# VHH binders against o13800, part 5

Target 1, 230 residues: o13800
Amino acid sequence: MNQVTQFSGNSANLMLYWILKSYYSRFDRIMWIDTLGTFNPAALPLPCLEKTMLVRSFDAQGLKDAVDELESNLKSSEDQAYALCIDSFSNPIGLLMAQGNISFAHAFMMTLGRKCRILTRKFRLAVYLSTSLVYIKQLHLSKPALGNSWPFCLDHSYILEDQQHNKCLVHCNQSRKDLLGCSQLFLLLKGSFTHEYLTIDFYNGTPVSVSSKLHVSPSLYHSSTLNSPS
Key: E = the ipSAE of ESMFold2; O = the ipSAE of OpenDDE; V2 = 0.75 times the mean of E and O plus 0.25 times the DockQ between their complexes.

## First folded at step 1 (VHH)

Design n2 (framework vhh_sonelokimab_d1; at its last look DockQ between E and O 0.01; V2 from the best seeds 0.00; counts 0 for: pae O 13.3 > 2, off the site)
Fold by OpenDDE, look of step 2:
Structure n2 (fold): chain B 230 residues (1-230), chain A 123 residues (1-123)
Amino acid sequence: as target 1 above (230 residues)
Amino acid sequence: DVQLVESGGGLVQPGGSLRLSCAASGRTFSSYAVGWFRQAPGKEREFIGAISGSGGSTYYAVSEKGRFTISRDNSKNTLYLQMNSLRPEDTAVYYCAAGDFWSAYTASEYDYWGQGTLVTVSS
């Protein structure tokens, strides 16, 4: 039994582990892309680990290659359900930005986001992403360390975890301001997938069913206007 | 629907220990994450800790880590809260809650609540 309290900035995505612990039985295969070298196998049950392929990729090219590998696997096993976890999506992007390659970082995000979206449309694939944080001094707030172009390449339907580990449901038709204070990203890409307690229509960006929680409405997981410019 | 019934509350001296239990009705206890909250008089309900359906993950409030331990026995449909080194400020009604939350820390993520059990820490 693993004890978790708060995100300490160690790049471990508590949400990712929670998701896999909760839903690993629904996946035939899991790919965990570790971009930080912080994957903790002790945080997952053995049956989950047995179906988990760990890929360590520490730069953008590595991340791309890992996703290409996933695509290859998906093509070879089209009927199998896959989960893709990327911990963290921010790290390769941050590296590019730190090198001054801002435009390339944005292009990379767009390309990879599109790739993931396409894969979720073609295959039984769920994609889960964690993020690092960027501190905004002027606002005394943090936001996910994703480029400003990220919302333009993804459906504006995602669940975020804030610094207090509160669920932050975002369906953004406006700006990235809704991401302020959040640390982790659960994406609803286009496609379809059924979880144990959550059935997600990724094509429409809406949940078909959202567990037994009374306060959770499917409308909280989707935007009325997907991929609309801010 | 899931019914939750807390037990084990009572009077305890400072520094003492107490173990609370929460009995759940139904056959789907393992399908729910469950947690403990408490509410002192005149204060807001506060999160203590939670445990996933399978028991593979536990979540604690930072202030309670190391002093409180949460466990569950799915075969008995029971949730436990072991409290050690109790303090007067721990005096509150303790609530068991169940849900299938995304965030363990948010009370609104829990759909089912017990009636609570009173814990009084006093010399």
Scores: ipSAE 0.000, ipTM 0.261, lowest interface PAE 13.3, mean pLDDT 73
Fold by ESMFold2, look of step 2:
Structure n2 (fold): chain B 230 residues (1-230), chain A 123 residues (1-123)
Amino acid sequence: as target 1 above (230 residues)
Amino acid sequence: DVQLVESGGGLVQPGGSLRLSCAASGRTFSSYAVGWFRQAPGKEREFIGAISGSGGSTYYAVSEKGRFTISRDNSKNTLYLQMNSLRPEDTAVYYCAAGDFWSAYTASEYDYWGQGTLVTVSS
């Protein structure tokens, strides 16, 4: 799992818990960066919690400091597998942008995102991020936050749409590899960039099952400009 | 030099609660990252949690399913460890530590240590 994966939407943090609940045995150490103060330890089994370091960081500098600390740990323990979960990545960046120097905030964001991606290439590290959605009235469409350059830092991106009865539809809007062959993230990565959706059932805020459905993307039927990148 | 003094340890029944304190002197609390470790007889020191010197990060080992909470009172230069639902396995000497560090969970990164306070969970 040497990749950077984003989940966007109101329930995006539940995917981070699902990944850890499902796959914690594949990691020796886990760092969870909580930028919202909402981490729920009851969502994870005890063996997972025992290898999880919680970092509370409420601004962009704190987020950078935590990632720098992770880099130091990776260099000291090169034979160990790590997971990094950031809930949420968009919150501290949004606060930095609100201070008025958007060009600086964008450069900070891109530098940090590129660092995360480089670390996943150099070390046994998987990175999972949550971000908010932004609704674009003119297109009648919600997109992940952080603008047009941000996706260059990601290997995979999923949009979560809440459903009735504690279900969440997961749509893959960006992927850099063939998800059909990946057993480690099979349920999360069964979707493709625009043509498949994953449905995840939640009970008391905890994901309990995952299924996939074949779905023809509206962008293929209504406009070629709405297709995902190749 | 930084002096760290733990207090609040003692004997407690299973299921009980304790609040440990770590008072720092010699330099301001905000100049150092400060954390809690524990060591049971015959075991290695175990990281519990810390607050960075930058003030931007709080670090936890969350293996106890949220039973332990770290907090800080900057006006008193004091770090606290709230422990709930205590079990006999929590019996250990609890240490407060301070340092200018990059890795909160690594004991060798902490330069100053208190003498420890014994917590015994028994009956």
Scores: ipSAE 0.000, ipTM 0.324, lowest interface PAE 11.9, mean pLDDT 73
Fold by ESMFold2-Fast, scan of step 1:
Structure n2 (fold): chain B 230 residues (1-230), chain A 123 residues (1-123)
Amino acid sequence: as target 1 above (230 residues)
Amino acid sequence: DVQLVESGGGLVQPGGSLRLSCAASGRTFSSYAVGWFRQAPGKEREFIGAISGSGGSTYYAVSEKGRFTISRDNSKNTLYLQMNSLRPEDTAVYYCAAGDFWSAYTASEYDYWGQGTLVTVSS
C-alpha cells in the first residue's frame, strides 16, 4: 500500500472515505488534509476518527507545511503505518495558478508530488489524493486536472464518472504496475483481477456497494452494509 | 520564552458552545506553533489541535466529529478554541501550549504551557 493513488471527479473524495472506512485497521495514524472545508467526520467510524488528524490548509503553502509536518512525524516513528488523504489536492494548486505565475505553481505542485512519492518509498505511507476533472471540448473527453507532467508523481490514477441513480463508474486511468495496478484497487475494493471498470452505488453520499460492469457475481457485490475486509 | 494564560472555561449544559482564549506574552508569538490539549481526571493529556505560527495550517485530532475549531490572532497575541455541541465527555482541564517544533502530535513537543482552565459539561 506504499503508493500514491489519485481519484479524479465530482465524487472522487468518496473513494478516500471508502478506503479509510474499509482499511483503517491497517494504519496506525491517518492524516486528512482538507483544502475545501468539506470534511465529513460522520462518514467514518469512531475507531478510524480516533487515528485521524484533520489538517485544514488555507493555501498552497499551508498544504506544503502539512506535508512537511507529516514527514517529521514519519521520521519520529518509522515503524508506524500512515495514510495521507488530501481532499482536494487540485484546489490550492488551482488557486495558486490563478494568482498569476503558472510556471511557479506547476513547479510547486511537482515538488510536492515528488516529495509525497519519495515518502511512500522511504516510510510505511500510503497517499490518496482527490482531484478535479477538466472537460476538453476538442477531444470530447474529461481528464484529470493539473496537466501532462503531474501523472509522473502517481503510481495509480482513477477517474470517477457520475452516472444516474447515485451511481459512479470508476475507470483505471493509469497504473505503474500492470500486474497489480487496477487489480490492486479491485483487490482493495472487491478482490477481482479481471475487471477494468467498477460501479459504485451511493446512499446518502457514502459508497454502499461496489460491482464490476463486465462480470456479474454475487461474491463481488455488496448490497446493504458498507463492506470492510478488516 | 512565552507565558500563556487560558480563560473562558466554566459550566455548560450538554449541546452548548464555549470559546476558550489563550493570551500570550513574552517573545514573538507568531514564531511559535501553538495548540490545545485537555486532561480529564485520571487520564493522560490528550491533543486537541494546533495552528502554525503563520496560521497557514490548522491541525486537529478528529475523535469528536469536528466539533472544535482553532484560530489565532497574532496582532492580539491570542489563541482561540471554539467548542460546539459539547458533551459530558468533554469535561476536562484545557491547556494551551507553545513550541518551536516540527511535530504537533505529542505533549512532549511543546516547551511552554498555561495553567489550564476547567470546562465542566453537565446539567
Scores: ipSAE 0.081, ipTM 0.507, lowest interface PAE 5.3, mean pLDDT 73
ESMFold2 (binder alone), look of step 2: mean pLDDT 77; pTM 0.790

Design n3 (framework vhh_sonelokimab_d1; at its last look DockQ between E and O 0.01; V2 from the best seeds 0.00; counts 0 for: pae E 19.4 > 2, off the site)
Fold by ESMFold2-Fast, scan of step 1:
Structure n3 (fold): chain B 230 residues (1-230), chain A 124 residues (1-124)
Amino acid sequence: as target 1 above (230 residues)
Amino acid sequence: DVQLVESGGGLVQPGGSLRLSCAASGRTFSSYAVGWFRQAPGKEREFIGAISGSGGSTYYAVSEKGRFTISRDNSKNTLYLQMNSLRPEDTAVYYCAADSEFYTALTPSEYDYWGQGTLVTVSS
């Protein structure tokens, strides 16, 4: 654990649910910060919910307050393992920027991001963020929101690009080599460190198949079905 | 369905301690995450702390951390709040609340069941 991981895209929140379903036994406590009002407890197993604290924070100050609550709990944890899920990180920051003080919003965002990163280094904490994508037409690619300095707060950044027929192309945008590089997500999803890209088929919010060979062939399934992420 | 009844409130001097109890009636108390909230006159209800159904996870508000301890005894269907080093600003009606979803939450609207409250006054 001890990493800050970002998933970006319209289906990025599904990765947070999938990680908790797969790995809740690794964590003693989970904090879920819901900035959209969309938290779905039915998506998580009962033992995972027993460890989960839900915080609804619709603005940037509420998001900061929730992280401060987490820090307080970490300081008294007696070396417990924590997960922090923020769905969506970019939403309250975007609202703050829309209020017209972009310089303040960027400073707020970077301060909060650096705090999360410091907490992962100091305590047994894994941080998982969902964020939006911004399409750059001249480069024919999508990049995570929040500007050029934001990636310095992240250990891993993965992009989920929606495809046809409930498929999602997942690729690594950023990964630190000293933390297994892009191999970490690929090992998690398929048990292979050689993949550059994965295609995930989502059914009812859960990955049901994973393929590195399928570049969007909507009528063909050459993939293994995921009944359990373990 | 669960019914909650708070007790243990009263007058206490600054620096003192007080233990609040919340007695639950219903089918399975251990199936609910439960929390403590307080409301001072003219203010909205604020979160104090919460504990998971099993008692294995606790969460506290930053401002109260270290002074208050939440615990539960599922065999007695009872939730507790131990309050130490009380200050006049702790004066409020204290409520216990239970959530049907087995997870804790910081916002009052996430809790399905509420007690009627017990008044705590911290004054000399």
Scores: ipSAE 0.232, ipTM 0.651, lowest interface PAE 2.7, mean pLDDT 76
Fold by ESMFold2, look of step 2:
Parts: sequence; C-alpha cells; structure tokens
Structure n3 (fold): chain B 230 residues (1-230), chain A 124 residues (1-124)
Amino acid sequence: as target 1 above (230 residues)
Amino acid sequence: DVQLVESGGGLVQPGGSLRLSCAASGRTFSSYAVGWFRQAPGKEREFIGAISGSGGSTYYAVSEKGRFTISRDNSKNTLYLQMNSLRPEDTAVYYCAADSEFYTALTPSEYDYWGQGTLVTVSS
C-alpha cells in the first residue's frame, strides 16, 4: 500500500498472482490491467476474483485510459484500499517506442509512472507492475526494460531469475530507502536494504528460502510488518 | 555528501522567463539523481523534473507542459531550471534536491540532500 513495486522477468506475471493470492484480504478492491490478453482467472482464489476489476488495455492509450479510470474510482472511494496490478507495463510502452516515436513514448511512460506514484501517495493504493528484462551485451548483464529514467517512478524493483522445478529467485534490484512506519503491503522485508534474494515455488505458492540483512521466516512473507531479532 | 545552493529567483512579470541555478559542492553530480521541486504557500512540495545520476536521461512533470527545461553541466557541478511563459500560479519557493540511493524522483522523502530554496514571484 502507498508504493509502486516492479517485477521484471519471464515469471513476473506469476509473481503478481502470488502477491494477490497472499494479500488480497488486505484490499477492498483490486484492479488488474491486462495489456497482453493473458489474464488467467484460475490463478486466483474466488474471494480475490470477487474484488477484482479486470481491465483490458492492448495499447498505450488503453493503458492510460485504464489508469484514468482507476483515478476516478479512487476519488469516489477514498476510504477503500486498492491494489493495482499491470501485466505488463513494458509491452505497450515497447510497442509505442517501436513505432519510431521514442521521445513521445518516453514522455508518455514517465507521465504514467509519475501518475501511479502520485496516486499511491494520495490514496490507499499499492501498485504492482510487470516488465521485461533486456540483455545489454556491452554491460554483460540483464536489466529491467524501459531505460535509465524509469526507476524515478519506482519505490521497489525486483529481478526474477527462473530456476528448475518451477521455482524463481527474486532478487531485490532497488528499494526506497525509507520504509519505516509505512502501511504498505511489502512482499519481502520491512527495512532498509539494497539487495535481497527470495526463492519462490510458484507451483506451491510457498517461499522456499530468503536472504536479507534482517531476520525473516517464510510465515512472515504475508505480514504487513516484520521485526528483526537483535 | 553534497551541498546544494539555489540562485536566480526574483520577481518576474506574467509571460516572462527566469533561469534558476543549483550549484553543488562536494561529490560530483554524476553520483546523484538531481531534481527540481517547488512549494507554493500552503501547498505540498511539487515535483517539476529530474535528471538521473548517470546523466543520460531527463524527464519532466506532465503538468509542466513543456514550459520548463532542466539542464545539467557536470563540469561546473550545476543544475539549471529554465522557466518560460510564467504565470502567477508559478509563484513558489523552488528547491533543488539530490539522491544517491534511489532513482525515484516524485516524492520529497526520497531525496537525501536539499538546497535552501529560492523564491520566484510572478506578479504584475
């Protein structure tokens, strides 16, 4: 709640489902913006689906229209807690860039990202985004798509590395430095950190292992608060 | 660590232009994401725009509508805000801010270092 979180990688959509399976009871309403036409209702429990507004947005304008609709809903229901999931954020932006309007696409992306960020500050809203990874040959690494300016719109960024047996390593790429005292639903640890790893078995929906500067246990992944032993 | 000092504020007529400067001392701008904010009387600080620590990308608030331009001169450790077509609603204290830990630009709490601010008044 009150923050924008990105998951990047091939399994990013599974992470969004996992978050909703874990935390839907913390929200009054959920909006899922489906930009690929791939939303799978079977991935979510029925009580979660009953709170979920599915919005299908297949291009950049559709994505903007969906966020404008969310804003209208938030203004009408300021006492309700919302989750917004966008699967995927990077695809409609990438299609817009491919049309040759890179400066326009960049401005559009930043405008929309800032709006999501402002909405999380003004309303009881948590935003979860999926994006692609891109491999940069000159740097010998994979990084989240959307370029160097995009992280200005994010509070948290995680990179997903697929592993055997339908498991995925969740690596913290970026985290906002001041998480103390916030009421945000946070998938991993509360506290200050730069990098942290979590392995999730998406078939079972249970975290397998974690590492952190803070002490953790699998039963605390679903908590809105976490205290470390000294 | 970085110390920021804004300058260039003052009184300007509606429709006029003004250029603000933010001089940095300490570590170079290339170590920080740097941005401009403003705060009108009785309002929260409002994001104007930013440039990343790598220096390769700039962006601007949607509400800015192209009237403001941010530029950066790393050889002089200086950030600039060019404001054109000024309106009375632009009257505010303007702040520059820097952040080395995150590339997130929209919330004042994400920025570690702040200047003291420079007042811009747009009035006839």
Scores: ipSAE 0.000, ipTM 0.095, lowest interface PAE 19.4, mean pLDDT 71
Fold by OpenDDE, look of step 2:
Structure n3 (fold): chain B 230 residues (1-230), chain A 124 residues (1-124)
Amino acid sequence: as target 1 above (230 residues)
Amino acid sequence: DVQLVESGGGLVQPGGSLRLSCAASGRTFSSYAVGWFRQAPGKEREFIGAISGSGGSTYYAVSEKGRFTISRDNSKNTLYLQMNSLRPEDTAVYYCAADSEFYTALTPSEYDYWGQGTLVTVSS
């Protein structure tokens, strides 16, 4: 049993770092879009960093531009396998929503999702998304910064992975399901990637296999330190 | 419909511990996110914590984190609330709730099914 934890300081999504630590050898190139300003290169092995391009984008436009850049890179190297990590996907969206730009946030989610889908159909691309958290003062709680309208903005399927690496398929068609407790979001886009402990068939929209993290204590999710699985 | 029945409430001294149980009816308990709420006299019902359908994710109110632990046994259709280091201000009726959704919800209005509640009194 794992608990949802807020990240403080220079902490980032442990799931993204775990994924890259575990599977970076499967990719020729990695793009990390940092929307939080908290990317920690010390948390990744040198061979992973050598193939990782870091992009800082702190708003919706920046995120869009970063994805466009990825597209350009993909076109230049069509035979290479890419991983895209967005830490976090929800942060730019949450910012828009906080500003009252709800309609624009919705449109942005749809457009970006579609763009990523098209890219995964054309190229060898895996997309990994983390979520930022927003604090709700009235409830003394935090939740993913996606808002209650998030399900209404999606016409795509997603695999959500919780802290125990349990998988859940979500079809967000006017659903009231939220993403509370989930820290990893996989877009179900055309394509397939096989990992040692996680296999995703994006074409069929199903996770083939999911294994729990080996030698990773659930307490790591409560720590500000990013540790690698042993 | 899902029926929920809380048990385990009672009188406990400050600093004591108590474990509440919530028994759920039906065969699809694992499909529901479930949570604990409490309501003190004259106060609004407040969120304590919730757990996803599979039990893989738990979430707590910041004020309760560390003292309260939520778990579930899907094979027994039972939700648990372990409460430690109880205080007089923890005195309330405690409710379990189920959401027809797999993921947790934070507000009472999002929960579809409620138990009748069990009273917990913390007093010397």
Scores: ipSAE 0.000, ipTM 0.273, lowest interface PAE 12.7, mean pLDDT 72
ESMFold2 (binder alone), look of step 2: mean pLDDT 78; pTM 0.799

Design n4 (framework vhh_sonelokimab_d1)
Fold by ESMFold2-Fast, scan of step 1:
Structure n4 (fold): chain B 230 residues (1-230), chain A 124 residues (1-124)
Amino acid sequence: as target 1 above (230 residues)
Amino acid sequence: DVQLVESGGGLVQPGGSLRLSCAASGRTFSSYAVGWFRQAPGKEREFIGAISGSGGSTYYAVSEKGRFTISRDNSKNTLYLQMNSLRPEDTAVYYCAARYDFWSAGLSSDYDYWGQGTLVTVSS
């Protein structure tokens, strides 16, 4: 709660659905900003849908308008708990950058991200973002989109890595709390995520059962580099 | 200063479709966010959805299960509501309403300009 959390990867949107399925009873209101036209109401329980406002925003101005609408709702109901899901945050920003004014696009992105962070500190608001990964050949690794300054707007950042047998590893690559290096393994069944053991509390931003930050880690990627002395 | 006039309401059978239009007067229609509301007899006014001034963002009451679509044509100063798979519970007076673009205040039911409404009756 009171955090900005990013999920990056091809299936990052499935994390947003999983979070709402898992935690919707803790939110009084939910805003879903759909930038791709792909929102699937069948993926959410009816009680969750009844408290959800769907916003479709295909450009950066529309995205900002939706966040301004959220701010107005927060101000009128300060004691209610809100969730904001943005699927995908990187899409409308990428379109701005493609238009050729990179400085403007960057400033717009950072202003919006900082506003989201400020709102999580002022109100009972949790923000969940889906974002693309970009492969960098020189480094032989994938990193979240939107450049090197963007992470300063985030409390937590997770990278989704596809595994064999319809498995997906969700690994914490950034945390302002005790989650750095923690991992959660999900199974992809019929287009949605399920999990066998809960390792991370995505509502409170805390480890639940096992932390991959210590030497004993469930992480499948570079275990020796992901496990650091805490 | 904008004036709004709804049209396209009437009697329709369950399962049918209707398209409502909202014609605006004024050179600044594209500066306004515009929404659709409805009010059934003895009920509170209900938000259906809204569209930003540019048309780049649309907002819907998700409980409508995607049966309603909002669009606008700023060159014609016109807002539309496409209603599909209509049910008896959709019977209401439908209103269009306008407010200045979301930039300063955000979208709310506190709109500056309202049409007089058009009646939609869904019955056999």
Scores: ipSAE 0.014, ipTM 0.396, lowest interface PAE 6.2, mean pLDDT 79

Design n5 (framework vhh_sonelokimab_d1)
Fold by ESMFold2-Fast, scan of step 1:
Structure n5 (fold): chain B 230 residues (1-230), chain A 123 residues (1-123)
Amino acid sequence: as target 1 above (230 residues)
Amino acid sequence: DVQLVESGGGLVQPGGSLRLSCAASGRTFSSYAVGWFRQAPGKEREFIGAISGSGGSTYYAVSEKGRFTISRDNSKNTLYLQMNSLRPEDTAVYYCAADRGEFYTAYSEYDYWGQGTLVTVSS
């Protein structure tokens, strides 16, 4: 709880669904900000949906307005535990940048990200973001969108790399172990993840199992499986 | 300092559609977030959805996504609820409400309310 966590990649949004499916009972209220029009209510249990407010925000100003309204609600309900899911955070920022206002877009993004982080420190709020990856040809690497300053707004950052056979490797890019939210996230994944990979199996776009393995050669794999808590 | 009046309710068959209107008078309409609620006999008043003053953000109870659409026309001081694929369980009195200071106050009381318009879905 009380952390800002980012998942990046083509399947990053599925981690947001998996977290809510597994741990919705820990939250009194959930706000889902949908910037793509792709929210799938069938992916979540009915008790989770009853706690969930869907916000559609297709531009940067709408995204800011939704976060401002979350802040007002948090101030009115300080004793309640909230989750904020933003799918996708990078989409409306990318649209703003595409209009030629790069410096403004960057400032807007950082101001909003800092606000989310401050809210997690003041209130019982966990923030989960999905973002895109950017492929860098010269380095043959993919990294999260939004530039070099953006990680300062994050407590945790994970990269999801699609694999064959409906599997996805999850790589820990950033984690702050001294925070209480690291303990919460540990219960969902496998805790301290420096140089570890998580394998997520998908079925019809829904993660059905998560397994964790240390980095070893492919022919010598050892893995463990994590089942969804009841 | 806003007054709300709903209209457009009536009797429809299952699978039908209705558009409800909420006309606002008083102070500047665009400064308010406005929403729709409904109350069926013997049940609590439930949130359907809301729209920000600018119209840039819409908020829905997830059960209403896809069948109901909220929009506003600030030049006409009017809020709309488009209701499609209506079912007998949608039978209720529909209320519009306005909130000046707090927008994400789902299932709590707003400061300003209309008198309601009855929607009956039956064959």
Scores: ipSAE 0.013, ipTM 0.392, lowest interface PAE 8.7, mean pLDDT 72

